# Ledger of designs, part 7: VHH binders against Formyltetrahydrofolate deformylase 1, mitochondrial (PURU1)

Target 1, 298 residues: Formyltetrahydrofolate deformylase 1, mitochondrial (PURU1), of Arabidopsis thaliana (Mouse-ear cress) (q93yq3)
Amino acid sequence: GESLDSSVSPVLIPGVHVFHCQDAVGIVAKLSDCIAAKGGNILGYDVFVPENNNVFYSRSEFIFDPVKWPRSQVDEDFQTIAQRYGALNSVVRVPSIDPKYKIALLLSKQDHCLVEMLHKWQDGKLPVDITCVISNHERASNTHVMRFLERHGIPYHYVSTTKENKREDDILELVKDTDFLVLARYMQILSGNFLKGYGKDVINIHHGLLPSFKGGYPAKQAFDAGVKLIGATSHFVTEELDSGPIIEQMVESVSHRDNLRSFVQKSEDLEKKCLTRAIKSYCELRVLPYGTNKTVVF

## First folded at step 13 (VHH; from s2 with K31E)

Design y1
Fold by OpenDDE, look of step 14:
Structure y1 (fold): chain B 298 residues (1-298), chain A 125 residues (1-125)
Amino acid sequence: as target 1 above (298 residues)
Amino acid sequence: DVQLVESGGGLVQPGGSLRLSCAASGFTFSEYGVGWFRQAPGKEREFIGAISSSGGSTYYAVSEKGRFTISRDNSKNTLYLQMNSLRPEDTAVYYCAAGLTFGRVPTSDYWMDYWGQGTLVTVSS
């Protein structure tokens, strides 16, 4: 009887690690050894070490055997290295095991970004858990978007706001269990207190190319300025309005044959793509803060 | 009535310094983000910088970073602009503005609700 040694080939799963610390000799070696020592294999490694700044950034993609290297131990091992170098950032994601990021979507009347995100989400191209949609506009239940949300069990919260009352406490309660927020043409100012209270990242889509064309009418500004390129900008929300660190930008050419309507349409197309890409990058640990107002995007 | 009144403008030599003031009245100054703008002859109004309602955060245009300092005194309902190392290209009418920005820093004219009449600054040898 030939013992069919069913050598069940160990199922290797992918992981991602990002690292930020003061620059030092041997960091890459140490991080690589950490993975290798556990039988992991590095598939990709990216490093950023600026010349005039004593900082080190890295992102690694690797595969490993979760039986040989349990998920908790993965964190412990990288944490040990983080402590050694006094790392400012050290995060591991194992997409097949870790829960998806929980997000809330805030929007106003425009829904082109929402629709795009929902489509990508449904197709598995946006790896997030959408906990709710919050809007300062009421929507009819028979709309395509509302039916979609209902079908998928995503609650829609109409939060009526005024200039004097932004209902921020209510919003905060709704989003307290999220990992980060997405502003998809929310068109309302979140207060400094709200941002502080929430204490997590907020990603915004601006329908213009920042730092130019700030405010609520970037297409009009661009049109009046006679630009030949328009863009959309996804950025982190900070205390400075429309001025947070940029995550993603997309641009498109325009001409004298374009009118304001075409500017707006082109902008909307850029916005939805830009935002989706930014969110994906964020979830894949590709985005790290750099300096006071910049990002490293791997 | 809401009023913003700029003062401190005048003639200054290149390399000189000037401090502008903006006195606010008719609204709760401490609740507003406030900022400075300028407009040179034949040019569009440009953002210089702004400060949050509490004064805890400031933001400057890239072109002005390092030369200009914005501060505020909420007890006096006054906004200040310290300008150093002035250049002829700094010649403009300088405007103060206020916007309800809920503790955040306004970074453009879009966020401003109230405007002053402006004060002329001339930098000339």
Scores: ipSAE 0.756, ipTM 0.893, lowest interface PAE 0.6, mean pLDDT 94
Fold by ESMFold2, look of step 14:
Structure y1 (fold): chain B 298 residues (1-298), chain A 125 residues (1-125)
Amino acid sequence: as target 1 above (298 residues)
Amino acid sequence: DVQLVESGGGLVQPGGSLRLSCAASGFTFSEYGVGWFRQAPGKEREFIGAISSSGGSTYYAVSEKGRFTISRDNSKNTLYLQMNSLRPEDTAVYYCAAGLTFGRVPTSDYWMDYWGQGTLVTVSS
């Protein structure tokens, strides 16, 4: 600026840009020039051109001065490049300015994923706004999790369900003002009608390494079977049970040294870590659809 | 095996209407963006328009603005083209096509993985 005062340093903020288009000569150069011309610094740049190289994916992380490159101008400048390349997708997020994603959390009886997510959210490590928690199980108001929700003003909605009435219209109303939905061990199958009515992404956590062990597989049965690996899978929900594009998978070795208690603890630790990482990756624009039922996860 | 089968073509008077259908099989139709193209005799194939995998967004080439409507029914694995106010210059073989576009509307033939065999539309009396 006109200041020239060396004691006033520019305040730099992070930005993220994701780009998906037809592969062409010079895309990285143009995107990099856009950032550099405005005085921005690229801190990371990931590119993926799939086998047969007919499409281009990229994700850049950069730091910039929002006085020199205002938020709306960032959008306009990347939009110009997107139009030039006929991009299928071009998205910018600036976490310090842009609104956080709004989510609702659905669960049934087990709350280890909910508790982990609430703790990470409280610590500022999960960049979302939690609009409500929905469960088909009633919980006593004197439990730690219920007191946590009340203290932070997060509604808890008990929605009693049966096999014949999953009360999906009630759930749809409760979640209509969200950006995406998180199933944190929600053990009811969401119908195709629900998915069409919601019309936005739904992210699930599954106990096990999909595509194996779809549905349920009790931990005691796996323990008694003597498995040597356990896993967890976080994936997008589609009409086909446990078959949507996978976002994150985690594995851990188990052995004869595990008793049932330690086996279950390891499994629960995988689930909560896997789900949390999947949500964080999604919010940071690291998860892009790829192929028929795959993802790029930068 | 992947199949896209167009139907509904035929002879129609100028000013008339036709509705084309495209039946899809052998792939998960609801995950694909789909669109319509046409090729008149001796001409290059041209893009008419397309619709996103969910059906929530459409895109039309400027030359066909207002006369054609694209829709889809994912429960029937079918894409539709409603053509109104037909003119002799609309005479062409009409093709449907599908591509994985991840919720975005396909904007050109570059994004298309699968093609139908075409159905002939003739506008004349």
Scores: ipSAE 0.000, ipTM 0.234, lowest interface PAE 15.4, mean pLDDT 86

## First folded at step 14 (VHH; from y1 with S57R F102W)

Design z5
Fold by OpenDDE, look of step 14:
Structure z5 (fold): chain B 298 residues (1-298), chain A 125 residues (1-125)
Amino acid sequence: as target 1 above (298 residues)
Amino acid sequence: DVQLVESGGGLVQPGGSLRLSCAASGFTFSEYGVGWFRQAPGKEREFIGAISSSGGRTYYAVSEKGRFTISRDNSKNTLYLQMNSLRPEDTAVYYCAAGLTWGRVPTSDYWMDYWGQGTLVTVSS
């Protein structure tokens, strides 16, 4: 009886590491060696070293054997390197093992972004755990969106807000266990206190091309200005309205044959795509802060 | 003017505990990551630990993990360092520092924009 050497080929799983530190000689070598020493194989490596800033950014994609390199040890090994170089950022994600980011969606009356996100989420193209939807608009339970949420066990929280009372404390309580927030046409300004209280990243979709056309009516502004390009902008939310670091932008051509309605429609199409891409990039560790008002997007 | 003022230093016996404070003024403290460093005579300044702007994340040097605890009170513009189980080798001038770090935890002096004058901690029998 020939002993079928069932050499169970080790299952290799993918990982991602991002790194941000002061620039120094040998960083890439050390990071690469860290992976290689554990039998991992680098599939992709991207580096950004800006001129005149003395900083180093990197993102690596690799595969490894979780038996040979346990998940906890992966963190420890990279953390050791992070300490050596005084890294500001050192984050590893192993998508097949790590929990998905928990997010809450904040929106108002418009739901085109929400619908798109839910569809992508359902299809596995948006790798997040949606914990809840929060809105300052009440929705009927028999709507497509509400039925979808109910079917999937995603709670919908109607939070009535006024100019005088934004109920930020209530919102904070609802989102306390999330990893980051997504504003999908929420149309409310979050206070600095809220942002500080939450203490995590907030991603917004603006239905205009920032830094131009700020405010609640960017399509109209664009139309009145006679632009030939319109866009949508996903950015991090800061205390200053529509001024946070940009993550993603999408644009589309318009012409004199377009009217305000077509501007709005085109904008909505851009918004939902732009936001979805931004969220995906964020979850894949492609987005890092650069300076005080920019991002590195790998 | 930006100021960071350390306090709470002094003489302590081995095995003892000490709590340091750092009072910040002249800048928006709540927007800064802050941390503690120390420098012993004849040695280089070393990182102890740091805390994010919101206080939600902390990081400690491996050598100090478990003995030292960093916390902050943004309402008081104050950073704290609780030191337990002190050893003679912990004798040093302790510095607080602050840096704009986008809500991240600064893990080296490179990220720090402001520094205190330091407070002396002496661990001796």
Scores: ipSAE 0.107, ipTM 0.593, lowest interface PAE 2.6, mean pLDDT 92
Fold by ESMFold2, look of step 16:
Structure z5 (fold): chain B 298 residues (1-298), chain A 125 residues (1-125)
Amino acid sequence: as target 1 above (298 residues)
Amino acid sequence: DVQLVESGGGLVQPGGSLRLSCAASGFTFSEYGVGWFRQAPGKEREFIGAISSSGGRTYYAVSEKGRFTISRDNSKNTLYLQMNSLRPEDTAVYYCAAGLTWGRVPTSDYWMDYWGQGTLVTVSS
């Protein structure tokens, strides 16, 4: 038989819930019951309980009918469970109706990461709003990237820097209304004062597999050392250079048939993919802090 | 060049069956979750269901439970949709899509990186 509701398909939309608390019996059952009792349907559920810490991490993906379970009620229902467990973190996102994260992009001369991110953003594959692009290098207005930014109404800010004046107060003002900052090959070191003043996450791309092959030209170092793997690392920025928690790493095989040019080409391709993947994972609530220098990446 | 190419659409009588295929090339298919969507004329694109990269997990939209089966063959880079007990309401353009979801089932177009061009399925007498 035909039901009273069979003539109109419900609008089912995805939701994501991330939960972090002290480990206890029954957490998954309570979170799952909350979703199910409201007519939601769980599509995926990830849990991590580290052996040496008495903490619980989870990330659920579900679909639900926002008419039957309104957005504000979703927050209230999960907040009740968070209070019961004294949760350290409980976050809900509903990507189809919640505002996208706002980011600013910083770069220096090389723009391969910026170009990839702009194209993915244009294609709807990078779930962010780009508030501005900031660089310590001026670019001619007739270049492809500058015309792209102008067409889409994204400001480009040239901030001329020296070793005596990194213009960090100017940069702080430009980025104050962002949710996090992306360093897409920004070759100036951000000071501890900048990081404290910004106060939010900063995500970087490094051309190499950290912690190995640190330095300014890792492709040349790797080529000279005869490595069989090259890579890229995306990580959170801290005061210690190239030492923040890693979000994503990517690798590619190389051999004696590669020259320095092919090393660089492979490395650049890895860098742009690695950074873009890290940003997408962060925006999807897949990246959670773990310990002092590690991440859970669901 | 990345491609997803649907095939197997056509005209079917009510109550009949069709098997759609989606051939993938230009990316590592076995690392991607894949799924099916459809769009009837004048309506919004509708999620049908999806399958994880390994094929070990599937999800179907509640409205399609029991009539449609999603499967994949990673050795042939192909996603399938078996549709049974077809009704005129199933008339639509059917699309396959792929998203890198790190072993999870992609559940909406938000998670999809690549899309096919679509294949038309018409259910009429």
Scores: ipSAE 0.000, ipTM 0.124, lowest interface PAE 20.1, mean pLDDT 84

## First folded at step 16 (VHH; from z5 with S30D S54Y R57E)

Design j6
Fold by OpenDDE, look of step 17:
Structure j6 (fold): chain B 298 residues (1-298), chain A 125 residues (1-125)
Amino acid sequence: as target 1 above (298 residues)
Amino acid sequence: DVQLVESGGGLVQPGGSLRLSCAASGFTFDEYGVGWFRQAPGKEREFIGAISSYGGETYYAVSEKGRFTISRDNSKNTLYLQMNSLRPEDTAVYYCAAGLTWGRVPTSDYWMDYWGQGTLVTVSS
């Protein structure tokens, strides 16, 4: 009886690695060898080495056999390299094995970004776990959005704010188990203390092109200025309002035939797309800090 | 529940003065730009003036500049409209409104999120 050596073709799974360190000779070789030595195959490799700045950024996409290269060893092997080069950042994600990022969504009255995110989420185009929705605006339970949230077991927390109490401690408690936060037209200013207390990344959607159109009325500012381009900006939230490093921007042409209402409508459409893209990029390890006020987006 | 409640309206003679108040509740008043509007019978609602959040910058419609003064007391969550030298054409329902401006002045009703029920001002001899 010829033992049919059922050579079960090893199931290869995808991984992503991002790396940031001081520039040095041989970094790419070492990182590539790390993957190859374990039988992995690199599918994509992107490097950023800026001029006049001795830093190195990379993002690699690879496939590997989790039997030959266990998930824990993947981290260890890359960590060894990270230590060697004094890396500022070294992160691996294996989407098929690793848990999805847990996020909370904060918003006020406007829900166009929320709705878009929920649609993308449902369609599998937004690979996150939404832990909760927090809003300083109360919504009726019979709305489409509320029913959707209920159906999917996503709690909606109405957090009323007052002059005396912005309820930041309560919000912190609600989001303590998240990986990052998303401000989807949350029209409250988060304090520096809140940001420090949370200690993780917060992504905001601004309904204008930063840094030019800050504040609550960017569409009006743009309209009054007679611009021919409007846009939306996703950025990291810092203590300084609307000033964090930019992750994503989208633009659309406007003309003298447009009115303020059309500006707002166009902006909303851009906001939805811009925020969704920013979140996706973040989850895919495409976004890295560059200096104090910029990002590398692979 | 968010509420804006206007008061101080009434009958006044031409040349007289009136002070309107708007009491806000249910939201962080100091973070909002707030303003006054009015609507006369058969006319469109018109902007009178507004005051920004935080900095207190004021803006007035050209037609009302000099006669009307807007102020706010954040400690009382109250907006005021001092009207002087009133004219019969000032007869209208006056509305208080609030919008999130993040330090800017709301100059249009388009950006206002909350509205009061209005108070009637009648200027008649």
Scores: ipSAE 0.000, ipTM 0.217, lowest interface PAE 12.5, mean pLDDT 90
Fold by ESMFold2, look of step 16:
Structure j6 (fold): chain B 298 residues (1-298), chain A 125 residues (1-125)
Amino acid sequence: as target 1 above (298 residues)
Amino acid sequence: DVQLVESGGGLVQPGGSLRLSCAASGFTFDEYGVGWFRQAPGKEREFIGAISSYGGETYYAVSEKGRFTISRDNSKNTLYLQMNSLRPEDTAVYYCAAGLTWGRVPTSDYWMDYWGQGTLVTVSS
């Protein structure tokens, strides 16, 4: 029989748009008119115009009806504005429609960052697909992390490396279908040839607030030196070691009341939180390059 | 000393083809987005197209699509422009340019840090 069902409302879904161009009069008006003309509603809007740099950055969050404004038309409409302003960057994500970013995780011996990321991923708090985990350290199959990976169908690849052969071609093959790479305490230096061959972003976690030189600043050494502040830095990887654009930094106070164990625990807690926050910000389109070696993080 | 040096310009008949090269030195070419521009006498400089650092993406001005192809060879620090089906309106000085754009395609001259001196292309019978 016939039904007089009038209770179906439009299904509204969230979208995010990031825009980066030369500053000009009317950019915000044009972007907002684009959304409004299609019946969309802006829920949040961030703008940054660097002092003395004549450049414009924005990130908008909006909600829209994908029947009235189809996903492909969203791309076309924003691309038209991007061409009008000669934009360096114009990116749209619609999380409910768009595929998640695919990532691979690289680590060495320590797994505190990997474990945190796997738990956040399982809880739905990290919007990625993890294609594999790669390590230069073999792990017993009965460990918690290995059982977790097996249960969730995530391959673990042991890639034994030596100083003479870091096996970067093998790693490139394993990660060829990823959108970006995450170094979750991978203690091998990736070569310029690897970076060229991969050709996409690589995000690292560094165990300090300031760039470190080769070898790092071990937790025991910092503890013995009596530091009062510890930190962690997540950044993009470039050919220059530990010098790529910073995405996120975190700090914590330490004191004489910390023993080595509590000091190390605080340091590890900072690293896993910092890396996780950086990856989430990246996936939410909050991270844009800025200047020679800086970022805007909305 | 940073240099971008164009070559391959010259006289060509309408309907002909020409390949321009741009040799780069004095900076880390692989990390820069690079592109081609041209300027006809008395006219504003015109964007032709560009390619991202490491060669992942290309972008072309709408009017040039299908006739011109941009490529780069990072092992030789060289940017190329292949031009086909040339017309008298393509007569101009052609410039290469490079900008640090963090993997994005530099879509306008605003993003360019370094410029070549230009090479003249003349399309005439």
Scores: ipSAE 0.008, ipTM 0.462, lowest interface PAE 8.9, mean pLDDT 86

## First folded at step 17 (VHH; from j6 with E31R Y54E V62Y R104Y)

Design q5
Fold by ESMFold2, look of step 19:
Structure q5 (fold): chain B 298 residues (1-298), chain A 125 residues (1-125)
Amino acid sequence: as target 1 above (298 residues)
Amino acid sequence: DVQLVESGGGLVQPGGSLRLSCAASGFTFDRYGVGWFRQAPGKEREFIGAISSEGGETYYAYSEKGRFTISRDNSKNTLYLQMNSLRPEDTAVYYCAAGLTWGYVPTSDYWMDYWGQGTLVTVSS
């Protein structure tokens, strides 16, 4: 007999590549040829070459057939190019087959950022594995947030803190197996020893447009001052309070028609949106270090 | 005032060992990748190797693998170079350098922001 037609369409999956090296002639052509030679198709390509820095940053999005270009070969092919250009950084992510980033969420009393993160995560719009939620405030087990966490098998760890004992060693143990830590309105300052011991990125949300208003700026004070713009900043945490590289900032207008309650609600809405966008950008490899305390955000 | 100060240089016989130190001040040492270079008389400056800011990753120029070991002590703001099986061609001024490399290992002089004054190592009988 007659054989069945085996001309089914190939399965194509998305890939992302980030590259950081000394600027040189032909980098984009070489990277593009690498993808095209394996039958991949570039869907987007972002390049940044800072003026007077002689460095090259790029982020490409492409689709490819993982049968024709196996995951390990993708790494090897880009690594060969990275070696030729002396690259500082070359990273490939293939979201459909690579493990999701593991994160822990740290917060204090206010949960508007936590709730937003959990809903985005549930909807499949935040591609992470949430390993636990840690707070210095205990919450009743019959609240919607606690029931959500229980239903989804996400541990909630109450870590009671005092002025004399922030219990950072306990927190370090709880988060040791995460890829990065998210401060979703954690109102305790993490020490330099904590940051050194954790050794991975920590992303925070701050009320206001940094670098101004470090260490907090009470909503009442801003409201009484009659400000016309409010903001939120998501940034990496460093030893210097509220001074780490900024990932995302958002602003919103306020006016005399806002009372304190509506003013605070607008601030909280900015914070949850700003943090969510920063985490998504980070997970999509859009955030790259730049200069002394800056970022490229593709 | 940023300073990188090398020490431990001197005269050593072929086959001997020497340990260089580089003391850092005036910047946040544990945020910087650090490394060693050398320059022989009449030659271009040569990269020896480097170590990441947290000390977990190293990179060596191929010709120096196995003879030289780079380490750092962030509590003392100090970078070290252990050199073994020294040869006359290792005679050079040795420099330490530091670069803000975001936790990655610096792979060349391109990534370095700060440089020391150098310490002379002479390998001769």
Scores: ipSAE 0.005, ipTM 0.439, lowest interface PAE 10.0, mean pLDDT 86
Fold by OpenDDE, look of step 17:
Structure q5 (fold): chain B 298 residues (1-298), chain A 125 residues (1-125)
Amino acid sequence: as target 1 above (298 residues)
Amino acid sequence: DVQLVESGGGLVQPGGSLRLSCAASGFTFDRYGVGWFRQAPGKEREFIGAISSEGGETYYAYSEKGRFTISRDNSKNTLYLQMNSLRPEDTAVYYCAAGLTWGYVPTSDYWMDYWGQGTLVTVSS
């Protein structure tokens, strides 16, 4: 009886590693060796080394055997390399093992971004745990969106705000257990105190192409300017309005045949896609800081 | 003017403990990752540990993990280094440093923009 050595092919799982340090010879070799030495296989590797700046960025995708390379050791091994090169950033994500990012969505009246995000989330295309939706706009419980949220156990918090009272403390309490926030057409300005209090990343969708067309009426500005391209911008939120580092931008052509309504409609379509992509990129460790006001997006 | 001023250094016996402080002024302290370094005579400066701008993340050199604890108080613009179980080999000038790190933890002097003058720690029987 030939003992069918059922060599159970080791289940390999995917991992992602991002790295940011001062440029040096041998970094790629060292990082690759780290993965290889543990039996891992690199599926993708992207590097960014700017000519005029002595910095090194990388993102790798790899598969590995979690039995041969336990999750905790993965972190330790990469951290050892991080220390050697004095890395500013060294982060590993193993999507099949690591918990999904917890997020809260903030919005006002417009819900096109919310709807898109929920659809993508439902389809498994948005790898996040949505902890809650917060809005300064009250919605009827019988709406499609509200029913969806209820069905999936996502609480909707109506937080009535005024110019005098933005209820930031209340919002802060609601989002304290999140990993990052998403502003999906939240039309209130978050204060520096709020941002400081929260202490984590906030991603916003702006319904215009930044740094142009700031403010609340970018479509109108674009229309009046006679532009041939309109866009949406997803960026990190800073104290300065619409000025944070840009994560994602999408554009669409417009013409003299377009009216303001069509501008708005096209913008909405761009916004929901742009925001979704930005969030996905963020969760996949594709977004890294570059200087004070830029990002590297792999 | 930007200033980082270390304090708390001195003579301590082996096995003893010491707490260093670093007072920051002249810049927005809570936007900076901050860390501790040390330099012994005739040796290169070495990284001890660092803490993120908001204080949510810390990183320690492998050799110092477990003995040293870094914390910060942004309301006081102060960085701390708690050192326990001190050894003669810990004798060095200890430096605090600050760098714009966008919420990440700096693990090298390369990322530091500002430095203190240092405080001497001597571990001797």
Scores: ipSAE 0.017, ipTM 0.304, lowest interface PAE 6.8, mean pLDDT 91

